# VHH binders against c4kar8: the designs that were tried, part 332

Target 1, 263 residues: c4kar8
Amino acid sequence: MAELSTPSPASPAPLDGGRGDELEKFTLRGARQILQLLQDLITHRGLITAHTGGGHSFMTAVLKVDEERGRVVLDPSPDPQANRRALAAPRLTCVTQLDGIRIQFPLVGLGEGQDKGRPALFAPLPAEMLRLQRREFYRLQVPLAHELSCLLKAEDLARKPVEVSARVIDIGAGGVAVVVPTGAAEFVIGGTLPACRLALPDGEPIELDLEVRNLNRQTQRNGTEQLRVGLRFAALPRAADTRIQRYIFKTERALNAKARGGL
Short names: E, the ipSAE of ESMFold2; O, the ipSAE of OpenDDE; V2, 0.75 times the mean of E and O plus 0.25 times the DockQ between their complexes.

## First folded at step 17 (VHH)

Design pe4 (framework vhh_7pa5_2; at its last look DockQ between E and O 0.29; V2 from the best seeds 0.00; counts 0 for: pae E 2.3 > 2)
Fold by ESMFold2, look of step 17:
Structure pe4 (fold): chain B 263 residues (1-263), chain A 125 residues (1-125)
Amino acid sequence: as target 1 above (263 residues)
Amino acid sequence: QVQLVESGGGMVQPGGSLRLSCAASGFTFSSYAMSWVRRAPGKGPEWVSTISGSGGDTSYADSVKGRFTISRDNAKNTLYLQMNSLKPEDTALYYCAKESEYWKDEIYDSPFDYWGQGTQVTVSS
């Protein structure tokens, strides 16, 4: 009796963290459109971040598109370890921006070789490319005078529950970035902070669950350390979404009026 | 409309010094981290240095630590790179890049959203 074989998956995971169905309308699948967009990246000397998984990435650029062989040619990293990770990865997730539009595309089957006697990385052309308008991912820089804060329910270094009032430095439809003193709490990328409270000027704080997406440690000139924490809204209620959008709209309008000399 | 214009490149001998400038317009300069990136012919882009929006935090690639100093003047919307003890391997096109605060919270970060056309630095005897 023979074992049934399972075919290999034909496609990679959704392009930007599980929102694939909502982003389908922004996905380019036409060969001509893909070739033109890659050529635009070459022309504008696009700085591309290639993600290899496990939180690792390297910076690259598209050197050329070989349309007849159906492949793209990329710069290798100056870091040999980054190149090894890229060649071992089942896929690269390449991200960049062009004219304020986020561009994201997968590459599979990455190989090493030479282009005109110089080291290069090669991959088949992507079957799809995502073009995301900035409006849909816009993050408002919060004016200091607004003193926006978010009460985080986290754990301290001893793993005991702690509430941390964090200043919100930017806010968008999908999340916030906050700053806290380093050591005020322990944060883990991918961790969930339940029942946090976001304070907006227009009423009572919003209760929401947050997911830690990124951490960036900063050292102030006086030697004081702080932590920038990127937080995603989880399961955001419509009423909360509406209040956040109204805050963003009102603040952006006020900033534009100030830039026009108070008109 | 975001615009970044680099200047101050040129030819200099090994051991020499050079100061690069980047004039920024079209955005609130002090709200964003800024970086210098360099690209030699036939090589991929290489991050050189980053400075926070306030100027309080700086970081450098190992290859330039102790020789290069990044700074900014938020009143003049200008980014600087002071380059000392220059070596032939520092020869490259240097361009400033605006760090994207907008995309930092995605699982696949895109650290730069705008960059200039660059200024050439050539270190040769």
Scores: ipSAE 0.475, ipTM 0.807, lowest interface PAE 2.3, mean pLDDT 82
Fold by OpenDDE, look of step 17:
Structure pe4 (fold): chain B 263 residues (1-263), chain A 125 residues (1-125)
Amino acid sequence: as target 1 above (263 residues)
Amino acid sequence: QVQLVESGGGMVQPGGSLRLSCAASGFTFSSYAMSWVRRAPGKGPEWVSTISGSGGDTSYADSVKGRFTISRDNAKNTLYLQMNSLKPEDTALYYCAKESEYWKDEIYDSPFDYWGQGTQVTVSS
């Protein structure tokens, strides 16, 4: 009678931040620390973005920490579709901040139920929480010589599809800022620009969906008006993310080397 | 330190109006889009409206479109939400939220990097 060794439950996959080793320094795994941080999120009425995968997310908040049952209670989305996605997701990645510190934690085993007669989402307490204290989340100012561009698929005032080639002025892991001529297209904050193309120097353009997050109309010294558009990567393939990160890293290194007189 | 302080909430009857304010400090206010988010009882946070840094561009959730107006006074570092034709379903805690500049997050996106404690709006007969 061969004792079937029940496979040890696979340790939850580390927070997929490609910088696994560096992030470990900022990862809390202590039960008390996790509980305290969750409680702090409640106290401060923290808004949480819960990522369900596939470029989808919804806003939530911690309603309660149930220590006895070892679970966290979350607000459900007002969007039933978002809740369905959340429940179907093998993992939620929750992102928030407290006092300017980015907090990220996974939730696994999401369920729905009632808390005090109100709909709620339930999950086991996170096994880990990432606190990113000092990382200057800076966007790389793109050197003019790199001539990064993004082909935006947008609409004009008549809602006619237009393609606008926009210069990328800064880039980060989460998005880009671009400059477009005023009147080239109509942009709406919160609007999605599907199937755009980001051109990087290292290869073929990256196809991606962009979400408009900010609009800033600027008048240049020469009197020309330009529109600065802040864009979020709405759906970024992993391979694309890696390329972007690599570009940023390489460019930063080069800039720093130059600044130090090495180039 | 970034601070966002909401005010102007209260109790109103259906069809009534309220004007919310958010006093911002600790950052260059005009450089960032600002948003209102609300949290109703038993519901998660819902985006309500966003205004660009310059104030030239605005967007609204369908549920509030035509009834709510977002505005800002950059000289006063203040965000506003004029709410007209209020409905019971508008009952919520309303947050002022600072939009993340161009999604600077390195790992996962977060639309907001700061928000206030909220101001309570109750619409009831």
Scores: ipSAE 0.740, ipTM 0.899, lowest interface PAE 0.7, mean pLDDT 85
ESMFold2 (binder alone), look of step 17: mean pLDDT 81; pTM 0.803

Design pe5 (framework vhh_7pa5_2; at its last look DockQ between E and O 0.39; V2 from the best seeds 0.00; counts 0 for: pae E 3.2 > 2)
Fold by OpenDDE, look of step 17:
Structure pe5 (fold): chain B 263 residues (1-263), chain A 125 residues (1-125)
Amino acid sequence: as target 1 above (263 residues)
Amino acid sequence: QVQLVESGGGMVQPGGSLRLSCAASGFTFSSYAMSWVRRAPGKGPEWVSTISGSGGDTSYADSVKGRFTISRDNAKNTLYLQMNSLKPEDTALYYCAKESEYWRDEIYDSPFDYWGQGTQVTVSS
């Protein structure tokens, strides 16, 4: 009777350590820090987007922090359906910003009640709050003098491949916004533009894949219509990322120096 | 640094009018859609209106349609909200809000990445 050795449960694969470790650096777990940040949100009348899952969200704000009861008080949505979704959700993901820093925190155990006779939502204090430093999410407005451009490989209305040289108006770690002449190409949100070329002042263009995320038709002061295209870096080599970050940092520093009257 | 400064709030009687302004700085104003959001006492924030970067497209909450008009002067980096036929239920703190950058939110989308301190609008007899 051969004792079938029950295979030892495979240790859960280590969470992909790199991105997780980076996020940990920006995660607040201290009770005092969390309380302070929530109070700051109150003081600054911060608007919060609360995600309930399934693509649903509603706007809220922190009304009060109840330290004694260890809970946060939130504004309910004016939409009863949103409140129902919120209460049914196992977790809320709250997103806001303070002083240009993105803040994200989970709320678990949402309930409804009254605060001073007014309807309110209640949740235990978050166990953690993520503060994403400006560097990662900051979009640098590109100075006109830098003349950054991106060669977009797109298609026209006839689905013919076209190359469009687009001016980069802002750049961040995650992508670029560009302006193109209206009718230069057809862009579809969610579409991928492969093998594009981002030109930086510091060297050879960077080849990268871009994903269209946003389209905004704009009319310039001169009456010329242009299309603003928000593009995400779909695949960015590490070396390219480093170059982009360096550019952003240097440019920001220069702009700040100028603003302070240094140049 | 991005700054949004609301003004023009005050107290008015029902049926009255107000014009709100928002002075924007620290970003390319014309490149972003702008919105008004309001927070009434005891209620969560409510979207009021949005205008595209160019000003060519506007949208309104049903509650304010036909009464409110959003506009912008990109040369002045200023957003406006003309409010007519004001009702008591329009009483709120009104925020000017900047549309989020398209790709800033790698984790979760937020419609706005910046907003002002708000201007108080009170509609009462």
Scores: ipSAE 0.733, ipTM 0.899, lowest interface PAE 0.7, mean pLDDT 85
Fold by ESMFold2, look of step 17:
Structure pe5 (fold): chain B 263 residues (1-263), chain A 125 residues (1-125)
Amino acid sequence: as target 1 above (263 residues)
Amino acid sequence: QVQLVESGGGMVQPGGSLRLSCAASGFTFSSYAMSWVRRAPGKGPEWVSTISGSGGDTSYADSVKGRFTISRDNAKNTLYLQMNSLKPEDTALYYCAKESEYWRDEIYDSPFDYWGQGTQVTVSS
């Protein structure tokens, strides 16, 4: 992963079995739908990241769909190690985005071979493909001027209750990421923080339960350490969801208008 | 909408230099890391280089270290790749790619969410 780009904040946990029911309504299982989506990836020259496990990935692209043999044909990596890892992996998790739509699909039974005299990777057509609209995967980077905060009801090292006011750095339909000073509280991945309060610019703070999903230590410019905490909305009332989505859309429109006017 | 337009490709002899540009629009350019990715004939995409949103941090594939320099001008919303000491192995279609925004708590990373159509670099005697 680090070989491909400046590392993004901590990778989401691979939750193939743990979040399947949340994602079922976004899952395509029809053969015709799958073939069309793969063809769209070919047409748009989609850059696909194939995750092989153990934190390893490589970039690929769909070269074609072989309907007669029921196979998808992929570019091999220029890196021989990446190809060896891919062929050894029990499955690849392929991820890409097209025009604000996130696409994810598994490939199993990957093999190597030739396509028209060129090296290629082959796999049976996926049995499912995930299609997520921008709303379902997008995280808005919160402008500093908005000063969004979330009051976390957490515990200290001695397991005593503490309240921590955390700055919200990004927000999406499924959660927020916040920053706190290192040592302000103890966070456990999978732990629940009940009755936290998310402060949006208009209206009363939203009371909601948060689940800790990831933790990342960061060093600020002045050398001070802070902890970035990824938080999932455990249960989100419809009214709260509406307020959050309205905030995201309004802020995105304002940022896009500024960017166009600033060019 | 996000647009990325590469330019500056061409044909050069081994040892030559080229400077690629990528004009960006439709997003807050300075907020995102940017990368160059290349695709040689008959081969899959290969990451080349990444620069942070501020421009303060850069990284390079081993195959290009010491020969290529990534840079950006956030006032002009432009990404650059200075390519020196070019080799036949550098022949490829070069794309600029934008760091993606992803759900950090649910799904696998996809490091890029948008990329351009590419600019061709051909290194041949």
Scores: ipSAE 0.334, ipTM 0.738, lowest interface PAE 3.2, mean pLDDT 82
ESMFold2 (binder alone), look of step 17: mean pLDDT 81; pTM 0.800

Design pe6 (framework vhh_7pa5_2; at its last look DockQ between E and O 0.20; V2 from the best seeds 0.00; counts 0 for: pae E 2.3 > 2, placed apart)
Fold by ESMFold2, look of step 17:
Structure pe6 (fold): chain B 263 residues (1-263), chain A 125 residues (1-125)
Amino acid sequence: as target 1 above (263 residues)
Amino acid sequence: QVQLVESGGGMVQPGGSLRLSCAASGFTFSSYAMSWVRRAPGKGPEWVSTISGSGGSTKYADSVKGRFTISRDNAKNTLYLQMNSLKPEDTALYYCAKESEYWGDEIYDSPFDYWGQGTQVTVSS
């Protein structure tokens, strides 16, 4: 097995192309746009990873688009077991890159057959395709000077309400990671923290609901114990999303300008 | 701009040897794992081998173990594939492929983000 096919722990960042509202602005739904993007993958001989579920995947490529029949034609895997899993799966999640842009699309109704006498896999054209620039899913390491914070409305060990001002250490379109002193509150993975407040440097704090995705205890250099909490944005309003992405863009631009000036 | 340029392909008899090279530019070569992938006529892409960024770890497909050796020279930004005891089944277009920058932190990963145009290897009597 390739080194890159080793199972990995879950990530706190939601880089899932099946997400609804937060990914809508990157979703192509027009038939002509979808056909053109599939043709681009054919032209560039895109190496596609098709995920069948349960941590299994196989490598494939788009061989052609059959517009008359409304379907795509894929290479079968050289591994017959991978092909069997693909045909049994309710959907394939296909991912690839094209000039640094992540391309992701679902295929449903996969079938087997032959194309001009060669084995092939067939599926209806996808109803949607995601074209994701990495910048939109980037996790910014927050500069300490920005003093970015998030007011968490949580509970203590006795299940009594507490408010904790947590320092934000990274931020992306889908969530934040924060640090709090150990014992400041009790966090439960999967728990929801309603009506928290994210303070950005410009403008009023953003009120948002957060979901706890991971917890990691850490010891700082001075021996102080703290808890790193990975938090997902739940039901993020579009205006709030725009402000968060603007902060990330401006900060990244400033950091890159400083790095380039140091050449 | 990331560029990967393969060379060293050709025609050989069964049992012969070839050494493929891949010249890399446009990224910090030593920071990324590199792979060889091949496409035989009428078949989909098949992973062949992977080497870690440092060169300290290698992996091979069962079909090539003991016959192929992947290596890299980080001072020359070059990836290699030594292919010995070649069989007709090894006939394919061989590509070098770069590890994706964010490999391992996505739910649905794609392991490669760039690949070359390929170099043809033909094994026939």
Scores: ipSAE 0.500, ipTM 0.832, lowest interface PAE 2.3, mean pLDDT 83
Fold by OpenDDE, look of step 17:
Structure pe6 (fold): chain B 263 residues (1-263), chain A 125 residues (1-125)
Amino acid sequence: as target 1 above (263 residues)
Amino acid sequence: QVQLVESGGGMVQPGGSLRLSCAASGFTFSSYAMSWVRRAPGKGPEWVSTISGSGGSTKYADSVKGRFTISRDNAKNTLYLQMNSLKPEDTALYYCAKESEYWGDEIYDSPFDYWGQGTQVTVSS
């Protein structure tokens, strides 16, 4: 009678935050800490943006924490389609803030049900919660005339490697925001895009690793849909950092000069 | 530090009007689209309205179209929501929310990265 060792539930993949060591300092894994933070979100009536993948998200909130059952209860979306996407998603990436600190946590195993006779979403308690204390890096809006681009090494829906040329719309010391055509690639928040190339006006492209931090779908006035991707520099060489900082500084000065009527 | 502080909520009769304000600080206000979101009792958060960074573009939920007007004063770093013809269904906690990224004059369904504590609006006879 071979005791079929029930495979230990695969530890949820760590929030693949770029600089592994630095992110660990901001990652809560203690059950008590997680519970407390969730309770704080309730107390402060914190809203949550829940990302369902593919650039889709909906707003929710923690209704309650069920410690006995080890689950969190969330508000469903008023949009039935958003709820369907949420339930179909293998993972939700929840983003919120408390006291000006960005909080990110995954939810896996989302289900729907009733809480006190009202529709609700249910998920097991997150295994980890990331508290990002870092000051939001100033992001420079990139002038259209500069035509900054980033070659993204990504995957399509079939997990086939694809290269996507993305327009850079803003840049900071910590990362870039880019726009890509919808459907050009599949992006996952927390995912790493290795060996990407950032093109700056001052020289050769910079090779760097990028981490997907944000996804936003944009519908233009003309009906065209675009995906905005917020990317963090996961591994930035010092020389590259210097170049980026120089670019930002130079551009800011130029913009300010222009604003003052000097150009 | 990013701060959003809502004000102007209160109790009104059906058909009444309120004007909400949101004071923003800690970021370049004009560089971000701003939104109002509300959470009614027993319901999930609902998007209400968005205004572009420049104020040139606005979007409204169908439920509030023709009744609500979103505006902003970038010189004062303040977002507004004029609410007219209020209904009991408009009863909610109203949040000022900052969109996470800059899109210029375009409005998009962007996630929010910051919001205030909310201001309570109650519409009751």
Scores: ipSAE 0.703, ipTM 0.884, lowest interface PAE 0.7, mean pLDDT 85
ESMFold2 (binder alone), look of step 17: mean pLDDT 82; pTM 0.819

Design pe7 (framework vhh_7pa5_2; at its last look DockQ between E and O 0.18; V2 from the best seeds 0.00; counts 0 for: placed apart)
Fold by ESMFold2, look of step 17:
Formats: sequence, C-alpha cells, structure tokens
Structure pe7 (fold): chain B 263 residues (1-263), chain A 125 residues (1-125)
Amino acid sequence: as target 1 above (263 residues)
Amino acid sequence: QVQLVESGGGMVQPGGSLRLSCAASGFTFSSYAMSWVRRAPGKGPEWVSTISGSGGSTRYADSVKGRFTISRDNAKNTLYLQMNSLKPEDTALYYCAKESEYWGDEIYDSPFDYWGQGTQVTVSS
C-alpha cells in the first residue's frame, strides 16, 4: 500500500534547454522593473516555489523588499531541513505565476536572520527576472501524424542556395524547432533565412522570414545524425500569426480530448 | 479569467470543526487538481491537501492527515475542506489554489497558477 504525500518533487530544469537565448527579451534587468515586480508579488500574495537543486524545493513568499539595503526578505519554510538546504544551495531558482504570467528569478547569497524578531531569509535583490506569458513561451510538441514541415531557403558550404524540407518538431507563437540531416545546409546562429515556407494542414504554406537562434547536433538510435535548428519568426504577418495560433489551439484541444477519453 | 473565492472561515475552540468552501469560475473546474494552502502567522505558505480533477485521488500533509478531508462538487464548481479536531497550530489564512497549465518539459515546476484571497481560520481557547 503506497503512502500518498505532497505532489512528487520535480527536478529543476534549466531554461537554457535550447531556448535560453530566445528568452532574453523577456528578461527584466532594470532595478526599477525588478523592484516593482517583487512588490507585485507581495501585493498579490504570490506563492513561490524555491528550487534548491537535487530535486528539492520549498514554498515561500516575499515578505518585503528592503530597498535601502538592496535585499529581498523571504518567509522561511516551516521545515527546518528545507531551510538548511536553501542556505547551503549556491542559488535558489524561484518560480511563481501571477495572473497566468510566469515569473522566475535567481537568488544568490541567501542568508538567515531575524525580521522584527521573527525568522526570515535574506538575499540581495536578483540581478534579473523572467516574465513570461504562456502564449510567448508555450511550444506545442507536434504530433508525428501531422508531419508538419518547413521549407528552408538556406545555403550550402559553398554559399550556393539550397532548399531543405525540414520536419517541424515544435511550434509556438515566436518560432519553430526543426530537424534536418547533418550537412544538408549551413546554418549560422543569428543568420536570417528569407522566404521560408511553413506548411500547416489548412491552406497554402505560409511564407516567413526565419532567424536561426540555436543549433544542436543529435544522433538518432539508428545512427543517423541530424541537426536541431531553433528558428524565430521574423516580422510575422498577422494572418500568419492567426493561422499558427489556430493550429496550436486546435491541436492542443484535440490532444486534451483524447486524454479525457474523447470528451 | 480564473476566479477563486474562499469562505467558511471563523473562530473556533480547540477540538472544534469548520468546513471551508472555494467557489471556482473561469475554467473547466473538473479538468484540474485543486489544493488548499495555508499561511500561519509568522510562517511561510504550507501545502495542506490536494484532490484530483475527478475527485478520485486525494493527498494530505502529514500535519493534517486523519483530521482534514478535501472534497469537491464538480456540478457546483466548488472545492471543500472539512477540518475536524482543530488545534491552535491550524490557525492560518487558508486559500485554494488551481493546478498549473502544462508549460513544457524545460521549465521549473510551478504547481499553482491561480489562488484566492483566502479565508481566516482562528483556533483559540
């Protein structure tokens, strides 16, 4: 007979799993922006999950911001072991949501002390905070049966134009990830691929300019090497954006319906 | 727009009982696990209990097992917490919290995306 307890602890995962640089535009680094967002968490009683590494986390909240000392004050955990893990950790990764917006920030240099005679945790203000909307972060894992593809207008090593039909493995509001055979084309991070064509199930392919954001070489189980290419939509027309969002919403709803037994 | 409104808090003597309610709107209630979370004076938030979307699976913090019962009525979009054998250490602001939408494999776990303003429970002799 199994003991039921708190939801299974999730191992912390880095935001840099091939999309870290795509999140830079959602990164707040201004002191005033950071202070205001921390104050919003106080005002709205934000429930924060603080990840300490090794699959450990605890819930906390921001008690206050000490602007004069440049520090944030957090609730300690009622679990003394969680507090000890937090104080020993090289950093905390704090995650919460506010009105469906994901907020994430690191705290470094955590210490313990007293706030008005009560135990509290202290840290310098974070140097950065991520503020993400689900629409701008969520990536639909494209079902294999859909066979979504993107025709890339790229160049080979000799700078000769080549067209590569790439399978789309995920798609979101801001871009796609595709796979191509290693050596099919030369890709440069920051490079632009003009006039590519994204094939969605409904209608004609969408003509898009794409920017290469990341490259990751992969070896499949059959020994075949392929390249995962992260691509950002450049200057996306409104009609194209609408079609992409419609595809994502319809597919997500269909996947959810299958998970519920067809309801 | 998700809205969660707690009620049923109050003052009670040790050993007493209270039933908390949470009225939910703005989402398909039966599709999401729901939790109760509490915040005692001078302490951080503490998870209390979780119930699956269907109501078929429940979990409790060790500190409340055997005394608290979570339930839901999916026809009324309402979450409940029956609290028996109350102790002074149960004094807290209690709020309900909604299970987060799936965000993908590559982000840190954030189990809740919405919560209410809470209802105060005070256990005092």
Scores: ipSAE 0.597, ipTM 0.861, lowest interface PAE 1.7, mean pLDDT 85
Fold by OpenDDE, look of step 17:
Structure pe7 (fold): chain B 263 residues (1-263), chain A 125 residues (1-125)
Amino acid sequence: as target 1 above (263 residues)
Amino acid sequence: QVQLVESGGGMVQPGGSLRLSCAASGFTFSSYAMSWVRRAPGKGPEWVSTISGSGGSTRYADSVKGRFTISRDNAKNTLYLQMNSLKPEDTALYYCAKESEYWGDEIYDSPFDYWGQGTQVTVSS
């Protein structure tokens, strides 16, 4: 009678944040800490952006922490479609802030039900919560004339590798925001895009690893839908950092000169 | 540090008006679209309105369209929401929210990275 060793539930993949070691310093894994932070979110009436994948998100809030059942209770969206997406998503990425500190945590196993006779969403307590204390890096809006682009190495819905040329709309010391056509690739917040190529006007493209930090769907006035992707530099060589900083500085100076009527 | 401080909430009768304000600091205010979000009792947060960084573009939820007006004064780093013809259904905690990314004059369903503590609006007879 071979005891079928029930495969230990695969530990949720760590929030694949960039420099693994640095992120670990900001990752809470203690049950008490997690509970406390969730309770703090309730106390402060904190809003949460819940990302359901594909660039979709909805606003929610923690209603209750059920310690006995080991679950968190969330407000459902007033949009039934958003709730359906949430329930269909294998993972919900929750983003919030407390006291100016960005907080990110995954929820897995989302369900719907009733809490005190009201519709609610339920999920097991997160295994980890990331508190990002990083100062918001100044981001330079990239002039259209510079035509900065980033070749993203991503995956499609079938997990097939795809390369997507993305327009860079803003750049900072910590990362870039890009625009891609909707459906060009699947992006997951916290996911890493390895060996991407950032094209700057001053020379050869920079190879770098990028971490997906934000996803936002944009509908243009003309009805065209685009996906904005916020990307963090996960691994940036020193030489690349210098180039990026130089570009930012030079561009800012030029823009300021123009604004003063000097160009 | 990014700070958003809402004010102007209160109690009003149905059909009344209120003007909410949000004082913003700690970031380049004009570089970000700003939004109002509300949370009514027993309901999840609801998007109300968004205004582009320049103020050139605005968007409203259908529930408030024609009654609410979002505006901003970039020189004062202040966001406003003029609420007219208020209904009991408008009773909620209203949050000023900062869009996470800059899109210029484009309005999009953007996630928020910062919001205030909210200001309470109560519409009751």
Scores: ipSAE 0.689, ipTM 0.874, lowest interface PAE 0.7, mean pLDDT 85
ESMFold2 (binder alone), look of step 17: mean pLDDT 82; pTM 0.819

